VHH binders against N-acetyl-D-glucosamine kinase (nagk). Designs and how they scored, part 18

Target 1, 319 residues: N-acetyl-D-glucosamine kinase (nagk), of Dictyostelium discoideum (Social amoeba) (q54pm7)
Amino acid sequence: MSKEIFIGIDGGGTKTSTVAVDSNGQELARHTSPCSNYHSVGEDLAKAAINEGIKYVIRKVKETITDDDNKEVTVGSICLGMSGVDREKDKLLVKSWVTELLGESINYSIHNDAIVALSSGTQGKLFGVVIICGTGCISLGFNREGVSGRSGGWGPLLGDYGSGYQIGYDILRHVLKAKDQVGPKTSLTQVLLEKLQLTKEEDLISWAYDPKTQSWQKFAQLSPLAFEQAQLGDEISNLILVDAANALYDLINSVIKKLGLDKEEKFPLVYTGGNIERKGILSDLLSKKIMENYPNAEILNTTCDPSMGAALLALNSKK

## First folded at step 4 (VHH)

Design r15 (framework vhh_8fcz_2)
Fold by ESMFold2-Fast, scan of step 4:
Structure r15 (fold): chain B 319 residues (1-319), chain A 123 residues (1-123)
Amino acid sequence: as target 1 above (319 residues)
Amino acid sequence: QVQLVESGGGLVQPGGSLRLSCAASGFTFSHYRMNWVRQPPGKGLEWVSGISYNSGRTTYADSVEGRFTIIRDNDKKMVYLQMTSLKTEDTAVYYCAKLTEYSSGWPSHFDYEGQGTQVTVSS
């Protein structure tokens, strides 16, 4: 008998994690290779990292086979969760790398890392909704028929209402509105200037437009100030977090309606990303609104590493 | 704007133990997944271990599983790496790294703004 394996890949920021599991979901081999985000490292290095992981786990499983007459390993399915592979052309590119290595007969699943995050909360089931609230935000989901739905995830420049970027931007906006006397005073003014080591609001122009430090993360890093000041009773900070909760709810609601999950007896709703994984005002506001409108939602956090979530998706696609 | 200050490295014999520490500032520590990564001489960065914001999940590279333990203390804004049964191949500069949150279509990255801490396993 040939040993059948199922491979999961998580293409993260500094590393690519590859894991192989057997038909029972037991881990057989694991490998860490360099970054495979091709928007960051380019196509050649990303492809090499993916190929390294796949070849390694196949080789390691072959080494454990004791049947001298049948040392074959078959890949039953492979699932890749990759940052930046949301568009069809991105999926086709990554698929071409894996197809070149393993052939066209193998079952492939290539998804944005958000889908693998869903699987990490559902123990390998591609059913339900995930909401990711980090630097950006996106909601993705699947119904029982395998139909997918998406809302948000256009990137901070084009949207991402409810994201860490948007919360950070709103802090800046409200501080400047207070300075101009077109908005109410807020305790965010003093704590923002202190955090950035600035003396006056006018200095925010130089900070915001500094080309040496330009990133979405720069703005998103301000978001904790709104949480802290909201806890201290600042009305503007509370308003920012209420707006964020409403925006995240709109994304989730859109995906639920697109997929008909409102008609399910129960469906999982997975929270991920620093701003909502931690129990606090934003997650409480969001969860209250979700449960008022969808009492059939089961709010969950992720329960395993994303590469294992991908491997369980690969396994379940064959069961 | 994040600062990560690593400490606890040094010269140790094979089979020895070390505890690495990372002091974090400039961000809401309890909101972020934390990682240890290392760079062996002449090699690229290698992920070692990760811990979720609430300590509910820990993960390890295959080469260190069962030998290393990652721990965090959110009140002190600290993450630790307890290393036992050290091998010569564990020789590297170790960095504490904050995972950049999920991308809504943009590349993600780690922050390695710290100086790192050198671990040398002699023989």
Scores: ipSAE 0.000, ipTM 0.162, lowest interface PAE 14.7, mean pLDDT 81

Design r16 (framework vhh_8fcz_2)
Fold by ESMFold2-Fast, scan of step 4:
Structure r16 (fold): chain B 319 residues (1-319), chain A 124 residues (1-124)
Amino acid sequence: as target 1 above (319 residues)
Amino acid sequence: QVQLVESGGGLVQPGGSLRLSCAASGFTFSSYKMNWVRQPPGKGLEWVSGITWNSGRITYADSVEGRFTIIRDNDKKMVYLQMTSLKTEDTAVYYCTTYLDVYSHGSPSTFDYEGQGTQVTVSS
């Protein structure tokens, strides 16, 4: 008999993580390879990154087999959670890469990265809701019938309300309102200027509109300032986080209603992304509002990385 | 209603040039990454090129690097693919597609939209 493994891949924006697990979900091998988002790095580099990870974990598992009667490794199934993959045509493209390497008879599961984020909090089960609050924000979920629902995720420019981008934008806006004496003073003014190494509020124009440094992450990276200043009692920072909590709640509420999860005895609600997975004022405000309206929600943080969530999905698809 | 309308395809000789155009409507074009992908006869989709919303990052498949140029015009809501030194292997239906890509730890990607496609045939 050969050793059967299940492979999970997280094809994120900056790197690709690959993990192999056994039939009990125990990790056997991991590998980190370069970015596999082909919209960013091109098809050849994306395919190479995925193939590198798969080949590495198979080789490492073979090296650890102590059964002299059979040292073969078979892949029972593989699950890829990929940035840039949502439509059937993209799934077929990625499947063609993996099929070329592993053959057509293997069980393939290819999902958008939000789906494996849910499974990283549910031990590989596609049931419940995930709320992701990073640079952008999205809520996505599945009911017991396998029907999916989503709200948000349209990108920061189109108003990912509650996202890191929007929190960062609100910091800039409130600092400038204080400067104009249209809004109250805030401790955000001093800490923002210090973080950006600027002398005065007028310098924010050159920083914000600098064509050499334009990215959504640039604004989202300001969001920790609101958390820090809110903890120190700044009222404007607290207002920003209250608004963010309300916006995130609206996305979650929409997905719950679309999927009929309000009728469940219990359902998991997974928090992920740096702004809400850590315990703090935003997660506390959000959780209070959730529990007031949906006492049947079980609020969870992710317990493993998305590649392990993908591997557990692969395992569960075979079980 | 999101629509992408490709044009500019046709029959060309090997070594020739074509410029493909994609007209976008029904969404905020300047907020989205744009891509060109192609499907050769009897084969799967192949990614060709991508350009971020601000043209700050441009990428190409190895097979077309140095021969193709992707350009966007946010005011006109257009993306173009300038193709030179065309080869018989470039024969395909070409699609423009938009992908909302939110880069941060744990941030998801969302929907791709694609148009009806435009046929490029490279032969004598």
Scores: ipSAE 0.000, ipTM 0.140, lowest interface PAE 13.5, mean pLDDT 81

Design r2 (framework vhh_8fcz_2)
Fold by ESMFold2-Fast, scan of step 4:
Structure r2 (fold): chain B 319 residues (1-319), chain A 123 residues (1-123)
Amino acid sequence: as target 1 above (319 residues)
Amino acid sequence: QVQLVESGGGLVQPGGSLRLSCAASGFTFSSYRMNWVRQPPGKGLEWVSGIKWSGGSTTYADSVEGRFTIIRDNDKKMVYLQMTSLKTEDTAVYYCARYTEWSTPSGQYFDYEGQGTQVTVSS
């Protein structure tokens, strides 16, 4: 009787992306609103950001309907992917905002960012493995019985080996080892100091321990230097990326074995996050290790953004 | 496809009893924590009760402790909520929900819930 839509929301750290799709998974409308992590911005602003996105895409779809007798839009299902929502209490809070706006009978789901990332590479199917390599890193997956498994995701301080944070940290470590003559010289020294607008290695103390700029992201932002210098032939940069590939492989291997995916004829393995989505030394090293041990792995990149991955999960929950 | 199908709701007098049932399919039931949550008319969701995959640990909201009992039967892939001494405040749609702890070592993740079953406590 009405145009049925399925809504996906990506509640990222800096912005919220909302998308509406039709029953064929085709995008009908999209909106970007402010941050919806309520631990960061508070409940009022987070709720407002989510409501803004939902209201916008519904209104936008209504504007495209030319049937004057039926301009009604029905939300068949909604799915949210949110990095800051890790507990049942948080998920029930967010659900209360959505049901207040859309009614109690709405088909609703909420997942962490890793689950919607898997969906973004599998066209809405919860089967296979995802590896996320950004500021931190995590691997998770599902087998055909719907059993889930994970490795990593402890946060950069506690063991995100292979992450952008760890690559950045290793750059600092090797530059200081070269300064102390404990390790070999590296071209990372010059480019690191230039990037940070510093004159000497001793200045790294003030930079690293500055409480005004303290974030895991500032360390992860150094990671492109290792990629650039490795391509130019720096041996230390190549070593850093080999170590990162080994660490990421360990996470993936753990999830594959936990889920029995080594017994599948084929399973998807989705790469996401800036460090491995870009074709380069790290992704090549990782893929080589994967294919040597699991030739049944089908290595994929995400084909859509996380909000679309969430929308496809919403769509599939109604099929 | 993961499915959770609730049943057993209805109209009951204050002080009465109801047993809710949840039939699970499409996943390895014995590997997951299960919960009951409810939504009273015009209000937000309230967590009611939880049970470990083994059945060895149960938890309850303060408002229902001593009155409600959650049980599971892994062989039948069923979760039950036995409700006694029902109050008008217990009027709500009750949902069976699957939770996982794999998104974070310390947290629980809700990833599926059923269609719900209506419980109305009224004289």
Scores: ipSAE 0.000, ipTM 0.110, lowest interface PAE 14.8, mean pLDDT 81

Design r3 (framework vhh_8fcz_2)
Fold by ESMFold2-Fast, scan of step 4:
Structure r3 (fold): chain B 319 residues (1-319), chain A 123 residues (1-123)
Amino acid sequence: as target 1 above (319 residues)
Amino acid sequence: QVQLVESGGGLVQPGGSLRLSCAASGFTFSIYKMNWVRQPPGKGLEWVSGISWSGGRTTYADSVEGRFTIIRDNDKKMVYLQMTSLKTEDTAVYYCAKLPYEYSGSHYYFDYEGQGTQVTVSS
């Protein structure tokens, strides 16, 4: 028989990652190609990047086959994880590229990055809740009936409470409150100015409103300061992280209730994103609050990258 | 317009040295923690080293500590990885990666990473 493989693709950031796994979920081949976000690079370059990855992993797997009489590779399923793919129209467009290359009968799926993140913590199962605390924040989940639920993910302008952006913004807010003497002094003042290479709080206006560097990410980059100063005993930094934990809990609680997961014997709750994946004050505060209210939650971290999470989704679609 | 471009990889004998470079553009480089991450053949991404926004703190995976040095030049928007005493197990594609926040754990999901540069350590 031909070697059956399952392909996962992560089309995020500045590059496209493609991985092929066997029926046991073991990685057989990987490839990195350019950006496949067609909203950023256009359809031709995005399609070329996806095709490059697929062709490469198939070729590499064929090269490893020791049976010279049968070097055929069969793609059993393919799953793509891509940012900004929320509408049926977008899913059909990408499907057309894949079916042109692999044939119309290919077992195909495409999901947004939050769904693939859940899969990265659940060994490819679409059941449970994921909380992503990155530049923004979002909670997403699935129940046993395949019903999905979501809370958050609206972006900074529409309120990303608990996100890295909001933590960074709160640092700026509390530093300026301290300057105005409407809030208590905080060690965040000195370390913020040092990090940004500024001499006084008034310089924050030019930094914050600089159109050349206008990015929600630049505010989120400040968030580590709250963690560092909280560890050193700064009261304001602890307050910021408590508020963040409460906001993230509200998103998780909403998804649990929408999906009826509070009635499950156990359900997975996957943490992802830099601020909550690592052991620290925010993840500890969040986990304590979750376990007090939902002792049936099994808190997990992601165990693989998003392309592998997509590959495991592809594999499980055939089981 | 965010870009990370890696270079400096190649074929080297065990015990040899290489210097990897990463050119960053399209974002405020001086406020980001920068990382090097690698992907050995047949494996997922593995965090290698990190450097704080100022260059004042560096961190290394246990497997490379004492052999690799991470450096940054904020004026040139560059991050480097000086590799010495290379071993066959260092064979991998090396990626320059930006994290949204400072993070010291092993992490496979990075934003704004480049195409990578191949390092092959072979006799």
Scores: ipSAE 0.000, ipTM 0.135, lowest interface PAE 17.6, mean pLDDT 82

Design r4 (framework vhh_8fcz_2)
Fold by ESMFold2-Fast, scan of step 4:
Order: structure tokens, then C-alpha cells, then sequence
Structure r4 (fold): chain B 319 residues (1-319), chain A 127 residues (1-127)
């Protein structure tokens, strides 16, 4: 009589994605609403964005029901993947919004965005390791006993070695070392200045310290230069990417050892983030090192977006 | 040149109150989250509190919730930490830190991290 749905929400920094799936994991409805990071937009707007998504997908599924007015849609479970909700207070706040709309008896879970990234590669299972390499980097995982482990994710100020930020920062540092004759010459100098429309290394001061354009992403946006120049044979670019691969491996190795996954017959290792998800020198170096040390690792990419990963977690929590 | 200058630290008895100040210069202060971070003797850095660019949103570590209040004055380019009911565990060097909306790639992953901190101000809670 009633159609049971499972809802996943990805509460990213710029938008909120909501998806509803059926008991087979098939997508029934999807909606994009505004940013739900309440640290950025405030509690009222964040709550409104989440409520908008939930209400939309429920309404959309109801529209697919034939002229039988007695058929209802029931939410079997809901899972949220949210940025900035690692603290108990944050989790309780978001839970209050969801339970106000769906009732106290709803099967509810909330995870940081890294956990739903893992589920996006494992078809909704919390088992294995994820390595995220974007502006920052983090590795986390779960063993079969439900124990979690984490390494990295301290942010660029406190250390995100192996991240896009770190690669971009290393480009800048090596260009300046070459200028000072403290380090070897590199083709990164010319391509960096060209990309930023600058004429001299001294101009990098004004660029780096410009408060109008300050973000971690502006440094991370330089990282493609190291990939391009490494492919062309630049030794410094190769060194930067080797160092990045080694740093990412250290995070993964730490999580594997903490969780005893080295003793598993097989375990998934999910790559996500632009610098390693894309086939290239960094992902090749990392994968070679992983397979040499952990031949039981199954290296995977994400097969769906994070809102679908959250929906599959919701589905699996009910089953 | 980004500069953050902390002041207001000192020796205070348990149960006492203290107000820390941070003077910011060299950047558009009203565009950034501001934070307080502390380092107890022999331990690592611990995030304490944050305040949004407009001052409309404040966040606190569980250990200080209800006891500390973060405030900012964008016209004066100042951020403050009002500390009450101080405990011996609050003994630390306190740093003012400039935050950023740190986001992985497309904005999917966000971290509340700091890109600059000051020299610190010592708070000692002892009888």
C-alpha cells in the first residue's frame, strides 16, 4: 500500500543535493536547493534548504502514484552527508530539523562528507578506506566490526600534505627557491607566471597576499601545472608529485593498519577528488605503491554522487 | 602584511573571568571568519571558538560552551574572547586565527581551518 523511500542528502558548501531511492536503490526523485552549511549562511537558511529538498522529493514521488488517494509515501530512512558537522552539537541541531519534519521515530543518520564519499564507491557499505584529495586531503575507513579510523584532514595551516593545496604551495615554493638559487631551475617558473599573468617572481608577493582573492582554493588551482610539467619531463614537478603520492600513501597506510584491513582477503579503497580520481601521474604513483604493499586492496572510483551515496547508506541501514 | 595581535592574557584564579582581544590589520577583516585557538602546556593546538564575518553566527568547543563568548567589531577590526568560570584546564597560550571557507574541489567537502595566527597571549588559571 505505501511506497517506501530512502533519502540521501549532500549538504555541500555551495548547494544542497537531495535524492530519494526505492528499496532496490533506484533513483525516484532529485532536487537541488541552496547552501545548507549554517556556519556560512546561518541556521534559518540552512534549515530551509534541507526542508526544501526533503519536501520536494516526497512530493515528486507522490506524483508518480496512480489515482488511488489511499497510497502514501513513507520515509524508511534518511542519511545526511554534511560539511562542518563533526561535533555532537552540530549533529543534534541538524537532527532536530529532520525530526521536526519527519517525526522522532525516523531512522536517521548523519555523517561527515568523507564518509558518504566512501559509500559512493562501495554501493552504500561502510567498509574499507577512502582517500580524498582535493583542496585538502583526508583518509578514513571502517572495518567489519564497525570501528572507524582516520588520518589527516587537519586543514592546510596544520598540515594537508598530499593535497591540492600542498601541491600548489610546493609549486610556489620551488619557483621561489629557483629564483633565489637555493634550488634547481624548473619549467614551473614560466608556466606559473603565464597562468597568473605576471612578469616576474617578485609579483607573486602581491598575488599571494591579496586579501580580495584569498582562499585555500587559489593555491590548489595551481596544482594542474605540476601534472602538466611532470608529463613534459620537469624533474621538480615529478618530485612534487612523488612527494604527494608518498604523503597520501602514509595516510592510507595508517588507516589500513589501525583497522586491521591488511588481514582482510579483500577491502575497497575509494579514490575521490580531482587530483587522484583523474587518471594521471599522481594516481598511478599512488596506486603502484598501494598494490606493492597491499595486493588485497581493490582500488575504486566513486560510481555516484554523494547524495546517492547517502541514500544507499540510508537504504542499507534499514536492511 | 596580515597581522594579528593578541592581548589581555594573565594570571587569574579558578572561577574568575578574563577578556582577550585581537587587533587585525593588513586584510579585509569583515570578509573573514575569526577564531580563537589555544595550546595548553605540553599539548597540541585546540580550537576554542569561531565567529562569522558578520558576527551573526558563533561556534564553540564543547569544553568552553556556556562559559566563553566570542564577539567582533568590524569597524575597529577587533575580535574578543570573553572568558568566565575559568578552570585550571583553560591554562594555555591563546591565539587569534583568521579562518577561511576551505572547500575541497567543487565545494563538496568543507573544513573550518585557519590560514594565519598571531603570536599568542598566555592565560594561566591557578590559585
Amino acid sequence: as target 1 above (319 residues)
Amino acid sequence: QVQLVESGGGLVQPGGSLRLSCAASGFTFSSYWMNWVRQPPGKGLEWVSGISSSGSTTTYADSVEGRFTIIRDNDKKMVYLQMTSLKTEDTAVYYCARGTSYTKGTGRYSYEYFDYEGQGTQVTVSS
Scores: ipSAE 0.000, ipTM 0.167, lowest interface PAE 12.8, mean pLDDT 82

Design r5 (framework vhh_8fcz_2)
Fold by ESMFold2-Fast, scan of step 4:
Parts: sequence; C-alpha cells; structure tokens
Structure r5 (fold): chain B 319 residues (1-319), chain A 124 residues (1-124)
Amino acid sequence: as target 1 above (319 residues)
Amino acid sequence: QVQLVESGGGLVQPGGSLRLSCAASGFTFSSYWMNWVRQPPGKGLEWVSGISSSGSTTTYADSVEGRFTIIRDNDKKMVYLQMTSLKTEDTAVYYCARGTSYKGSYSYEYFDYEGQGTQVTVSS
C-alpha cells in the first residue's frame, strides 16, 4: 500500500516552488528552494534546487501517513515549468536530473515556465491561450492536436509590446513630449517626478542612463502610475493603456491564428501577470477587443499559482 | 559600467563563413549567460544562440542549428559566433547580449544589456 502523489515545479529565475498533490488535486506539501535556472546559476546549483524541492515534499507527505505501517510514497507523474528551458536539449538535461533521482518509470513533462501559467487557469489542461503581462509580456498556447504556438517574450530590449516595461517607457516618452510642447500636458509629469524624487524633467536623463540599476526593471516599476492616472481621467495615461491593450491583443491574435483556435467552438484565454490580473482599464480594453473578434474565447484568471498549475498538469497526464 | 563591443561583421557571399566577436567589460563575465541576437532589415529582433556561464551548455534557434556555433573564452572575456553556410536571410545587425537572473513577474529570462551591433550582409 503506497500513497501516490503528483509533483509540480515552477522553476523561476529567483526561486523554485515545488508542490505535491494527491489524486484529487488536494495540496499535500509545498517547498521553496533557490533558483533553478541553470543558465544563471549553473547545472549543479539548479539540479540541487530541484532535488531539494522534490525530496522535501516526498518527506513531508511520508510524515503525514500516521495510521499506516507502510509509509511508502510513489510519484505517479511530475511536471516542471522551467525558466531557461527553451530547447529539447534543455528538457533532456532537466529530465536527466529528475530521472537520476526518481527513476525512468514515472511520467515526465517539462515545459517553459510560461506554459504552466496556462494550466493554472485551465485546471491542468494544455489547451488554449495564456497572455502574461508583467515586467515583460508573452502569449503562448496549445491546440487540441498538442501543437504549441508563441508570440512575444523576447525581452524588453528586443521588444515587449504591451508589457510593464513598455508602459513605463511610454510614461517617460509622453512626459518628455509634454515638456517639449510637442505633446499634450499630462498629470503623469507631477506623479513621475514625485515617485523618482526629482524636481524637473531634465533630471530624467541622469536617472534613465544611470548604469547602477537595471534600465528595463526601472521602467517597468513606473507602470502603476499610468493605471492610477487613467482612473483619475488623464487622457495620456488612457492612450498609453489603449496602446498596451492593442499590443497585447496582437500577441494573442497571432497565437490564435497560428493554432487555428478561431475555428474552435470555445477555447480558454488565461490572463496572468501583475498588470493584466489587476482589474482595470487595461484588462477591460483588451477583453473588449478579444470578445469583438473572438466571441468563442473564454477569458479566465488563474485559480492557483504556477507550481500548482504544474501539479494539476502532472495529475491530468496520468488520468 | 557594463560594455559589450561586437566586431567581425561584413559582406559575404551565400555559402560563406564569418566569425563574430564580442568583448565584454565592466562585470563578472564568467557569472553570466551570453547570447547572440539579430535584427534583419525591417523586421523584429530574433534570438540566435546562447552559451552558459561555464560554456558547458549551448543553445540555438532552429533557423541556425547546425550552421552556427557559439563559443566563449572566460579568461579573455570574449564570446564568439562562428557562422557557416550563410544564407541571404542571415543578413542582419548582430548583437551580443548578457542574460539576466531576474524573473520578476514574467516567466522568461530577459537580456539586460546589449552591444552596439555589427552588420552582417549576405549577398551575391
């Protein structure tokens, strides 16, 4: 008599989240370990982080089996959503680490970390589209044939249209246009200078070109200003969010067309990431445009974190 | 200060070879993934290749797999892109880019620095 568990892993750039669920999808154990992106920390540290999470949740589940003489735990399936896993070579490398720990007889699924965000909104199904809008942005999807599609996600430097980075950049651009009198005045000017503790627009040059901080992250951190000022009726802030919604729509539209999802009776479209999960003008504008063009889209929010999404995907792969 | 300086671009015939170089300074080079990305005329940016901090792992875009090889020399703080069997569609400005460990609220590693670029033109 053994207890069967299903393991989900969200391997991020800063931390790795591991969760174990039972056959009903009930969470049994959870652990946070260090970064498992081996591009950033190397193979030894990445492997150690993954192994730490797996060993911890197995041990914790064994500790909860108090009524049995047999405290054996079996892993039925594991799903890893991993930052920096872009190619088959990356997937084979990660699979070799997990296979060394757990053996060949379990079911493995290894995906880019953005893919498990889809499963966090679809109860563990790889069908439909996800749009992630945070510091950066990306759209990913799967059709019923298991074919995947992607648009965006090249990073802020290479083009993250509709991202927090782009919204932040557009704030700076419009504030400077207002200063030069080539664009309309905006309430963004005052709130931007206040947030950055600056006295005048000319000070933005020194701030923007300061090599001591990451430029794209600095810009993305400004994005809440556009949401706040748009709610207060600032026309420029509304225009920035309209542009962002249009850019996000283009990514989603591309994935829908690539995967033939426009021909489905219905398909899920999952929203995730800080900027789009926030109920407000950006999500409203995007949803309006989506529903006008794809009335067969079912717009969903995530119902769990990505590691749980991965665990539910692992569970569903066995059922 | 972080600086990436590309060189080695030029005009080549289809089927030819070219080696791009990137000299890095202002950071602990051996601690970062390095990448090559390119921008063809009138098109968006395209990731081409990546190499791990130790050099033990390399990755390639499907369009260049088997034709391009990424190499690094941590002692010299250099990353290289050896290009063979060049095609007209390889015409682009090529940039050296540093990987980042920051994930934030997105699901991918992004480049936090790139160089000035070096032009590669493949024509008959």
Scores: ipSAE 0.000, ipTM 0.138, lowest interface PAE 12.8, mean pLDDT 81

Design r6 (framework vhh_8fcz_2)
Fold by ESMFold2-Fast, scan of step 4:
Structure r6 (fold): chain B 319 residues (1-319), chain A 125 residues (1-125)
Amino acid sequence: as target 1 above (319 residues)
Amino acid sequence: QVQLVESGGGLVQPGGSLRLSCAASGFTFSSYWMNWVRQPPGKGLEWVSGISSSGKTTTYADSVEGRFTIIRDNDKKMVYLQMTSLKTEDTAVYYCARGKSYTGNRYSLEYFDYEGQGTQVTVSS
């Protein structure tokens, strides 16, 4: 008999992860290929990265079929989780790469990072809420009727309150407020200047407007300073993280109410992103506030990487 | 390009110790939290430990707290995981990981980047 596999791909960020699972969700093969975000690397390199992963895992599964060279591998379904493919045009482009390799009849799905993250915490079920806190932040969810809801994710320039970017920005703001004597002193001043290899607060102007390092990501990279200084008892750092927890709670609360999940006996609430998956001040503050208002929330972390989450979505899909 | 190369795994008896190493290149190492994650046989990925950019703050999964210690050396661009009092349930492939950052006008998940095949840790008598 032929061996049926289900393929998940995490196609966002620095590299592309591809996983093949069997009908029980057991991992059979995994591969890492280069970045497949075509807005960053172009269509040719992105397509090549996705094709490399698919071809590799199929070949590896074939190589494990040792008792019969006549046994074939069939792809039952494939799911891609990718950033930057929310528009129909982008989804059709990526679909064309996959169908060129696997045929037009392949059971194909493509989802953004948030949907795959929810799947990664719910063992492949699209029910409940996910909150993502990294450089940006977003909350997304599904109810039992398959209706989706979303709050946040507007990007740094339009707010993205509770994000790593906003935490980093708040560090800069409070350091400058302390310099101007319109806010209290903070240990963030010394550690910020040390991290950026600067001598004085006035040097932050040159750093912020430097065209060689022009990126909102450089602000988000400051966010660990607030976590570190809050742990050491800095009041301003604790204030920044309290404000972040309140902002993240507002996104979650909005999604819960939109989807009627407050009326469920229980629903999963998946935390993802480095700022909240690690146990610490922010995740503790957020969880306390959630449980006070929604004791029926079951707070979970992701139990697998996004490529496995995509593979489980592929496995659970229906033709 | 980002590279994370893990080493130091092996076979060890219950109650034993191992030190895992991760060599990082291709990014500003001193600006990122670094993590260890593991995948036990037949199971999904499990977060194990994290360390702040400066090394001042460390976090651990409940299952390993008190037994594992995460350390970093920013000058050498290295992350280490010192494992003591190893249990059979610690058997897994261990991966060094960093948080993914938001890029472009699109939100992106912060997730763990993997390099190579990780390093295998087997705890058995």
Scores: ipSAE 0.000, ipTM 0.120, lowest interface PAE 15.6, mean pLDDT 81

Design r7 (framework vhh_8fcz_2)
Fold by ESMFold2-Fast, scan of step 4:
Structure r7 (fold): chain B 319 residues (1-319), chain A 126 residues (1-126)
Amino acid sequence: as target 1 above (319 residues)
Amino acid sequence: QVQLVESGGGLVQPGGSLRLSCAASGFTFSSYWMNWVRQPPGKGLEWVSGISSSGSTTTYADSVEGRFTIIRDNDKKMVYLQMTSLKTEDTAVYYCARGTLYSHGTRYTYEWFDYEGQGTQVTVSS
């Protein structure tokens, strides 16, 4: 009589996405609420955002039921993908919010954003490797025994080589080396100055050291320039992307070896994040190196958003 | 002009305690996350702890959770790190850093250290 749903939540930095699916993984309802990263907004606002999403999708599913005698909805399972929920303390805090709303017997799980990203490429299976390459970078995976492994995720200051930040930083470095005549000329000089609306390399000091606009994303936003100029034959841009591909490969290789995935008949390797999801030189260089060393790797992109990846994890926890 | 000045380091026995201080000037202190970062001899930087602009949210590296406490005083423009149950592995130069906490996957990282202090040496030895 009651309709069983499975809920996935993506607790992103700027917003929270909630989705409800049926037993076949088909989307029934979704909602966007404010940020639920409690390290950014505090517990009260984070809890409110999560509760808003859950209440909304339950209500919307109830509204689609045409049988007036059986307008009951049962939540079979819920999974949250959230940044900043790495420790048991963090997981228990968020669990207390969910159980307050849905009851102590709810089938609950919570995972970091990397685990949910893997699920978004594997249709809800926690097996294989994910490489996330955005502002920063991290690789994480699971073997068939449920053992996890990881490499990277230290933040741009401590390495994150292959990340958008590092590509952007390398653009700045090579432009300034060309200006100083200690490195070769590069077409990056002209396009960088044009993008930032600057007239000369000396203006980069004011831009880079502006205390009002300090973020790793500021540098990472320059990374598309290296892709464009590499396609036009700029040697320095090609060097930057080769170095990035090698760094990302090292992270993936570490996770594969730790988990024994080299011995599998096949394993999925999910690419996510802006600079490797785009078809281009970096993804091609990385994929070539992967396939040369691990021909049993099945390279995949995510096929759904993280909230759906979480919902599929919730669904699979009941099967 | 922005300045961060650390103090309170020194030599302590294993199991001992120290309190590090960071005096901030030249910016609106109450608008920024503050962090402690350390560099052990011959190793890279390791993020230790962060505290939100209001002080309502605190975060810690797994290696120090339960042993270290970060606190701030916005009126005095100070950040503190209370360290207890010190281990030889805690030997490092400790830096105060301005920035926001960034989480990517399973590790807590800080997004940007636009300013770091000169550092203060902590040595844990018998």
Scores: ipSAE 0.000, ipTM 0.199, lowest interface PAE 11.7, mean pLDDT 83

